# VH-VL binders against Putative metal-binding protein TM_0123: the designs that were tried, part 2

Target 1, 252 residues: Putative metal-binding protein TM_0123, of Thermotoga maritima (q9wxx7)
Amino acid sequence: NFGKTIVTTINPYYLIVSQLLGDTASVKLLVPPGANPHLFSLKPSDAKTLEEADLIVANGLGLEPYLEKYREKTVFVSDFIPALLLIDDNPHIWLDPFFLKYYIVPGLYQVLIEKFPEKQSEIKQKAEEIVSGLDTVIRDSFKALLPYTGKTVVMAHPSFTYFFKEFGLELITLSSGHEHSTSFSTIKEILRKKEQIVALFREPQQPAEILSSLEKELRMKSFVLDPLGVNGEKTIVELLRKNLSVIQEALK

## First folded at step 15 (VH-VL; from K2 with light chain Y26H)

Design S1
Fold by ESMFold2, fold request of step 21:
Structure S1 (fold): chain C 252 residues (1-252), chain A 120 residues (1-120), chain B 111 residues (1-111)
Amino acid sequence: as target 1 above (252 residues)
Amino acid sequence: EVQLVQSGAEVKKPGESLKISCKGSGYSFTNYWIGWVRQMPGKGLEWMGIIDPDDSFTRYSPSFQGQVTISADKSISTAYLQWSSLKASDTAMYYCARLGEYSYDYFDYWGQGTLVTVSS
Amino acid sequence: QSVLTQPPSVSGAPGQRVTISCTGSHSNIGAGYDVHWYQQLPGTAPKLLIYGNSNRPSGVPDRFSGSKSGTSASLAITGLQSEDEADYYCGTWDVRLLAYVFGGGTKLTVL
């Protein structure tokens, strides 16, 4: 490679940057896919990794408070997204295939060709491959989710807020800090909309029993929807497609 | 001035029924949920359940489901906690508390407590 | 045992700093739910002390502060005064139980 090290904070950006660069640079992942990035704190070895990085690719939107010291070599992917499109500064922008296609992949492409100008043609071709795959994900997601327009899904964590909004479903989350909703009022809403609720989702980073009481209340099993790719996914498109497959199974 | 005023102490025998009250004043009663909290003598706080007084939607802690009834009469700004048949183990202090509005799931104002003593 | 674990007691001399821990799990504090603190002075009802992890209601001195990290929260009291002698409870939502939960309480003794 060219002796450069790119550090990515979470696995989705590791996948994208690795696809764009191939063997052009060393690409490292800071937060393991099974770890909860909202709870992550640096170990001494992590600090050394960040000190030695030539570029840090991070999400932003409050996901990496530990990066203040490293700001001058950090690209925050959220800066590529028009602020008007963000919902309550929800950081889970990488799960929206439209954000990936129109903002994230193009933005990362531009940053990387400035670092590796002699590889511009190769990086461009890889970016086009990612975007082509995203077009297929978007098309298949519309086909799968169209019959459920206006229906509601429930998650304990608001990771798929952008995704479900793009495809015409409502997402109710059980996390605190939901604007103008207490946890009690959220349970009231869920029970009143019981016939509109088509699926429950939890994440691999959460305890398996996280929704056990709600499953009993609704007589509905939860499925695992993976925001970070804990099962060895090699591309961002593969991650999105596996999540779509889980959604399709849950909606049967 | 937000106030939650509870009914007075009760001395009862096992098997008797009881209904204690919590009257809210100084705020719009139907805009805030009312929770009930038990504190056994020398012990900590236990959340029992909660009611939205606007439409009487209720939730109970699993530990108290079927043991008590929570209700409200919004026309007189009052929430209630009641037992159909008291046990000696119901001897405790009972607080009502108002759920805060800012989506933080906290109890911002508390009643003075109602001591319930159940003895033969 | 309590869903939220607190030390049963802590002690400090006047003017000192004390902390009270509240340890939860990935179904409550670790799921991102805010932690609130309540003070119960001897013979009185509980009173809200801290809400939303670190917010202080009007009338609560700034020597009371709260923080949250990971699956745990902490209440700090600086400039300890004799009137701070009380029981302190943390509270939060637990999504697995669909219930509000309190810690077991911590008796603060001012020496």
Scores: ipSAE 0.707, ipTM 0.883, lowest interface PAE 1.3, mean pLDDT 92
Fold by ESMFold2, fold request of step 21:
Structure S1 (fold): chain C 252 residues (1-252), chain A 120 residues (1-120), chain B 111 residues (1-111)
Amino acid sequence: as target 1 above (252 residues)
Amino acid sequence: EVQLVQSGAEVKKPGESLKISCKGSGYSFTNYWIGWVRQMPGKGLEWMGIIDPDDSFTRYSPSFQGQVTISADKSISTAYLQWSSLKASDTAMYYCARLGEYSYDYFDYWGQGTLVTVSS
Amino acid sequence: QSVLTQPPSVSGAPGQRVTISCTGSHSNIGAGYDVHWYQQLPGTAPKLLIYGNSNRPSGVPDRFSGSKSGTSASLAITGLQSEDEADYYCGTWDVRLLAYVFGGGTKLTVL
């Protein structure tokens, strides 16, 4: 522990940075995993935490508007992603295992070895462990999801847009920002494609009954996908694997 | 000019049927959904349901499911709201409203309203 | 008891600023759905005042503005005028109900 503090805004980056650094620095989480980061507002204690940070690791893409005051010490993970790969400024880049492998983990590695050059070999080893785990997630996801290519999943929030697109599934969302259509036209599309819908998902950060009307309409139960890791996951790979297991169960 | 013109006021007795109309003009009728909104005397607005007049796909508010029928005849650019058996509690102002063109869920143009009075 | 809660009434003197709140939940405003505002002048049909949280249709003056934060939205009226005396309703989508919902309405009185 070098007496430095790294503040991460959301739990996925807390998990990655904590694994990369081990005991090298104090790593803190700003938005608790059960909280909705889209609705988060700073408390006075949060502002103090940000002021005391030596580095802030944030998502970008509009997720942290409160960070304008702290820009000088902030790294936005979205800056690591080539712009052509982004979809409609959707901020949920941390759920795409290809983004994690090729852009996010390598980008955070570079930032952290510049801060802690004396720990480069240890951080490199941890980065390689994360990437190795991501390789297994990618392989297992292809194996599990290729038979469902072209099928549709429905979700109340567009958190898994990048993930499902990578593996050939269509995602229809009931929340704002989906495909520039009205909510009424989206319901019409869902009902017209009822036989193509293979799964229905909600998130722990939403009310448990948020899909109750749609479950009745489709005669289909929803399953919980966790974008942030509310169940004490120790690594980003563990989070992704638990989500893949839920997807596999929902597709049975 | 976009207009929604509703049928005139109705005075009915409990148990009677009723069908009120909303005629759209000045736009492509089948490109926009038509919603129905109730306003009880001295009360606020309540969304009742909506129709896509292109294929008659309909949705009802849970509060109105089974109480009314929404329909449309696209050949005459007209949407309808109907009751098979009116109750005194159906006494209200009824508005039709057009769902706006953008991806938002808002009603951009409204009819003048149809007052329905149900009394013995 | 409405899904969207508005104060029953607000008042202000000519030239003043007034705000009207619209409080929702995690299944509507808190799920990211945009809030729209409708003005109903006495004896008339409602008309669209604000859409998409803050956009003004043609003919709506600059002194009307909207905003959204968390699970709530607000309509602000500056430079209050006598003709602003009306009922004001917020509206949005609710994903749990799969329904459009209006607030209970707010009567604005210009003193």
Scores: ipSAE 0.709, ipTM 0.887, lowest interface PAE 1.2, mean pLDDT 92
Fold by OpenDDE, look of step 16:
Structure S1 (fold): chain C 252 residues (1-252), chain A 120 residues (1-120), chain B 111 residues (1-111)
Amino acid sequence: as target 1 above (252 residues)
Amino acid sequence: EVQLVQSGAEVKKPGESLKISCKGSGYSFTNYWIGWVRQMPGKGLEWMGIIDPDDSFTRYSPSFQGQVTISADKSISTAYLQWSSLKASDTAMYYCARLGEYSYDYFDYWGQGTLVTVSS
Amino acid sequence: QSVLTQPPSVSGAPGQRVTISCTGSHSNIGAGYDVHWYQQLPGTAPKLLIYGNSNRPSGVPDRFSGSKSGTSASLAITGLQSEDEADYYCGTWDVRLLAYVFGGGTKLTVL
């Protein structure tokens, strides 16, 4: 341990950075896995943690508005991704295995080897391991989702927008943000496309009742996708795999 | 000028079938949904269902699901409401109405109404 | 009974202000759906009076105003006139029913 502290804002990046660095530095998670990052507010203790951090790894795209004060020591993962690939203000980039493979992991690798040059070989090896895992996720995702190309899934929250788009499915979300209201237009769209809808999803922090009406109307059961890994996932690949398993189950 | 013109009053007996019409003019018929609303004598407005004339997508109120059929012929800008077997309880005024812009859930134009009387 | 609750009747003298309430639930008004109001003069078809909670179509006097808060909406009529005597209905989308719903209607009498 080099006596450095790295702070990650959300769990997915904690998983990645922890895997890359191992015991090289102390890695801390700011937003607990069970908390909603979009609604997170800094406590005084959190501010202290950020002030004492040697490096902050954050998402960007408006997910962490509280980090402006710490911008000089903050790396925004979203900056690794070409802007052209980003969809509106959707911050959920960590759920796209392509983003992880081609931009996020390589970007973090560059940042971390600069900070820890003496550990470059180890970091590189870990990065390669992550990427290797991501390759399998990509492969299996294609295999699982290919038969449903052009079909539609419905979620309460747009966390998997990049994921489903990447693999050729349309995602309709009940809300674009964190509001609880669903527009009538969205409901109309869902009803119009009912024959094309192949799965319904919600997140762990959302009540089961959020999709109850649609479950009834579409005669479908909803499933739970976990965008942050609240169930004790140890790696980003594990997080993606668990979600993929749920998706596969939903599509049966 | 946007207009919805409905077919004339109907006097029927129980068990008879009926199909009433609503013709739209003054706008692009396929760009707006058409709804049907029942008003029993001396009672309030009851939403029955809506149809998108473009692809004939329909949505019914739970209370009217299976009780009536809503259809449309976009070639003549006409929506329909029909019964296979009328009941005395179907006696009411029936209005067609145009759903406003897609993003807003209001009926901005209404037909003049079709009175349906069902009695033995 | 109607999903949206309105008082069955309200009355006022010419020139007065009257309000008509429309009480919904968390599955409609409380779910963030806009409330619309319709006026039905005696012996006539309903017409749109207010859309989008507070917007007036062309031809509707500014004496008519709408508002929404929580699970309820309200129609206010100022400077009440004899021609305002009519039935008034609120309407909105209900996400639970996935259907449009009307209030029970309110008969406004101008004294």
Scores: ipSAE 0.464, ipTM 0.748, lowest interface PAE 1.5, mean pLDDT 94

Design S1
Fold by OpenDDE, look of step 15:
Structure S1 (fold): chain C 252 residues (1-252), chain A 120 residues (1-120), chain B 111 residues (1-111)
Amino acid sequence: as target 1 above (252 residues)
Amino acid sequence: EVQLVQSGAEVKKPGESLKISCKGSGYSFTNYWIGWVRQMPGKGLEWMGIIDPDDSFTRYSPSFQGQVTISADKSISTAYLQWSSLKASDTAMYYCARLGEYSYDYFDYWGQGTLVTVSS
Amino acid sequence: QSVLTQPPSVSGAPGQRVTISCTGSHSNIGAGYDVHWYQQLPGTAPKLLIYGNSNRPSGVPDRFSGSKSGTSASLAITGLQSEDEADYYCGTWDVRLLAYVFGGGTKLTVL
């Protein structure tokens, strides 16, 4: 490789950058996929990793407050997306295949070919492969979710906000992803829309019992969506497909 | 000035029914939820349930589900807590409290409490 | 017994700093829900002391402060005064129970 080190903050971007660069550079993941990026704090070793990085690929939207010191060598993926498309500064942009296709992958492509002009053709090819995969995900997601247009999904965390919105479903979350969420109003809303609710989800980082009471009240079984890829997914497309598969199972 | 004024102390016998009240003033009553909290003698606070006076949507703590009924009359800005059949173990101080504004689930104003004594 | 665990009692001399812990779980504090604190003076109704982990309502002196980390929260009182002698309760939402929950309460004694 070229002796460069790229650090990605979360696993989805590790998957994308790794696929784009191959062995062109060393790619390192900062936050393990099993960890909660919202609660992540830098260890001294992490700080060293960031200091030694030639480029940091981060999400933005407040997900990485610890990167202020490293801003000059950091690219925030959220900057690739028009602000108008963002919802309440929800940071979970990597779970929207449209964001990936039209903004994130192209944005990363531009950044990386500037850094590695000698590998432009290879990076381009890999970008095209990713986009091709995303096209199939988009197609299959539309097909799977079209019958449920206008219906409501409930999950504990708003990680799939952009995803469900993109495909015509409403998402109600028990947590806002930020501080200061109202719980009673949310429960009221959920129960009011009980007949419209078609699926209930949690994340791997949350205990299985977290939705037990809601499951009972709604007479629904919850399923697990994985926003970060904790099971060794090799590509971002694979991660999205696995989640889509779970969504499909939940909707049966 | 926001105030929650509760009905007076009650002395009852086991098996009797009881309905205590909490009247809100100084604010728009239908814009804020009202919760009920039990405090047994010498014990801590126990959340019982809550009601939205606007449409009477109600939630109960699992421990109090089916044990009490929470209601409201928004025309007179009053919330109620009632028992169909009191037990000696219902002896406690009962507080109503207003759920706060915005996105916070906290109780910002409290009634003075209603002491309920149930004894043979 | 309580979903939120507090020490049953704490004590301090006037002018000292005391802290009251509130330990929850991943279904409440650890789930990201805000922690609130209530003060109950002897023979009186509870009053809101801290809301949203660290905010003080009007009239609450700045010597009261709240914090949250992980599955726990803490109330700190600096410059302890005799009038601070009271019971203190933490409270928050529990998603597993779909209910509001209080801590067991802490009796603060000013020596």
Scores: ipSAE 0.684, ipTM 0.859, lowest interface PAE 0.8, mean pLDDT 94
Fold by OpenDDE, fold request of step 21:
Structure S1 (fold): chain C 252 residues (1-252), chain A 120 residues (1-120), chain B 111 residues (1-111)
Amino acid sequence: as target 1 above (252 residues)
Amino acid sequence: EVQLVQSGAEVKKPGESLKISCKGSGYSFTNYWIGWVRQMPGKGLEWMGIIDPDDSFTRYSPSFQGQVTISADKSISTAYLQWSSLKASDTAMYYCARLGEYSYDYFDYWGQGTLVTVSS
Amino acid sequence: QSVLTQPPSVSGAPGQRVTISCTGSHSNIGAGYDVHWYQQLPGTAPKLLIYGNSNRPSGVPDRFSGSKSGTSASLAITGLQSEDEADYYCGTWDVRLLAYVFGGGTKLTVL
């Protein structure tokens, strides 16, 4: 341990940075996986944690408005991704295995080897392992989702927008925070596309009954996708695979 | 100026049918949804349902599903709320309201209200 | 029994600050849906007062303000005036019901 402290804002980045660094530095998570990052407010203890951090790894895209004071020591993962690939103001980039493989992991690798040049070889090896895992996720996701190309998925929150887009599915969300249409228009669209809807999803942070009316209207059961890893997932690849498994179950 | 003008007060008996109207002006009628809101005497606002005048897509609150029918005639910029068989409990003020722009679910303009009294 | 809970009444003297709360749940306000406020003067139709949590339509003075946090929203009125005496309603979308919902309303009395 080099006596450095790295703070990650959300759990997916904690998983990645921890894998890359091992015991090279102390890595801390700011927002617990069970909490809603969009509604997170700093407590005094959180502010202290951020002040003491040598490096902050954050998402960007407006997910962490509270980091303005700490901007100088903050790396925003979204800066690794070409702007043209981003969709509106949707910040959920960590759930796209392509973003992880081509931009996020390589970007974090570069940042971390600059901070820890003595550990470059180890960090490189870990990065390669992560990428290798992501390759398998991408492969298996294509295989699983190819038959459903052009079909529609509905979620209460747009966390998997990039994911489903990569694999040829449309995601309709009910959340107001990332929408450009009224809730009524969204419902109209859902009902219009009723026959091509293949799955319904909610997140662990949402109440179990949140989609109850929609389930009844569509005569479908909803499943739970976990954007942050609330069940103790140890790697980003594991998190993605668990979600893929749920998607596969929903599509049965 | 955007305006919603509703039909006049109604006095009816139980079992009778009724259709009240809401005419929009000062804007493109088909570009905005029209909602209906009930307010019983001395009570609060209750959302009943809504219609897209462009294609007459409608949605109702669970409490009013099957109890009323919402329709629209875009040729005359008018939305309607109707009952097939009125009950005494339908006595209330009824408002039409325009759904606002953008991604917000708000009602930006309201009609003056139609008082419906149902009594034997 | 409204989906959104408001105090039945609030009061204040002219010039004072008053607040009206609107408490929802994780299926509406807590789900991130915007809260809107309506003013209904005695014997009149409701009027939009605040939209999108904190935005004022044209004609609404800046002494009216809205905020949202967690599963609740709040309407604040500063410099209370006699003409502010009215009923106030919050409203929002509920995803569980797939419906628009209003609060029970708050009667504001200016003393």
Scores: ipSAE 0.827, ipTM 0.943, lowest interface PAE 0.6, mean pLDDT 95

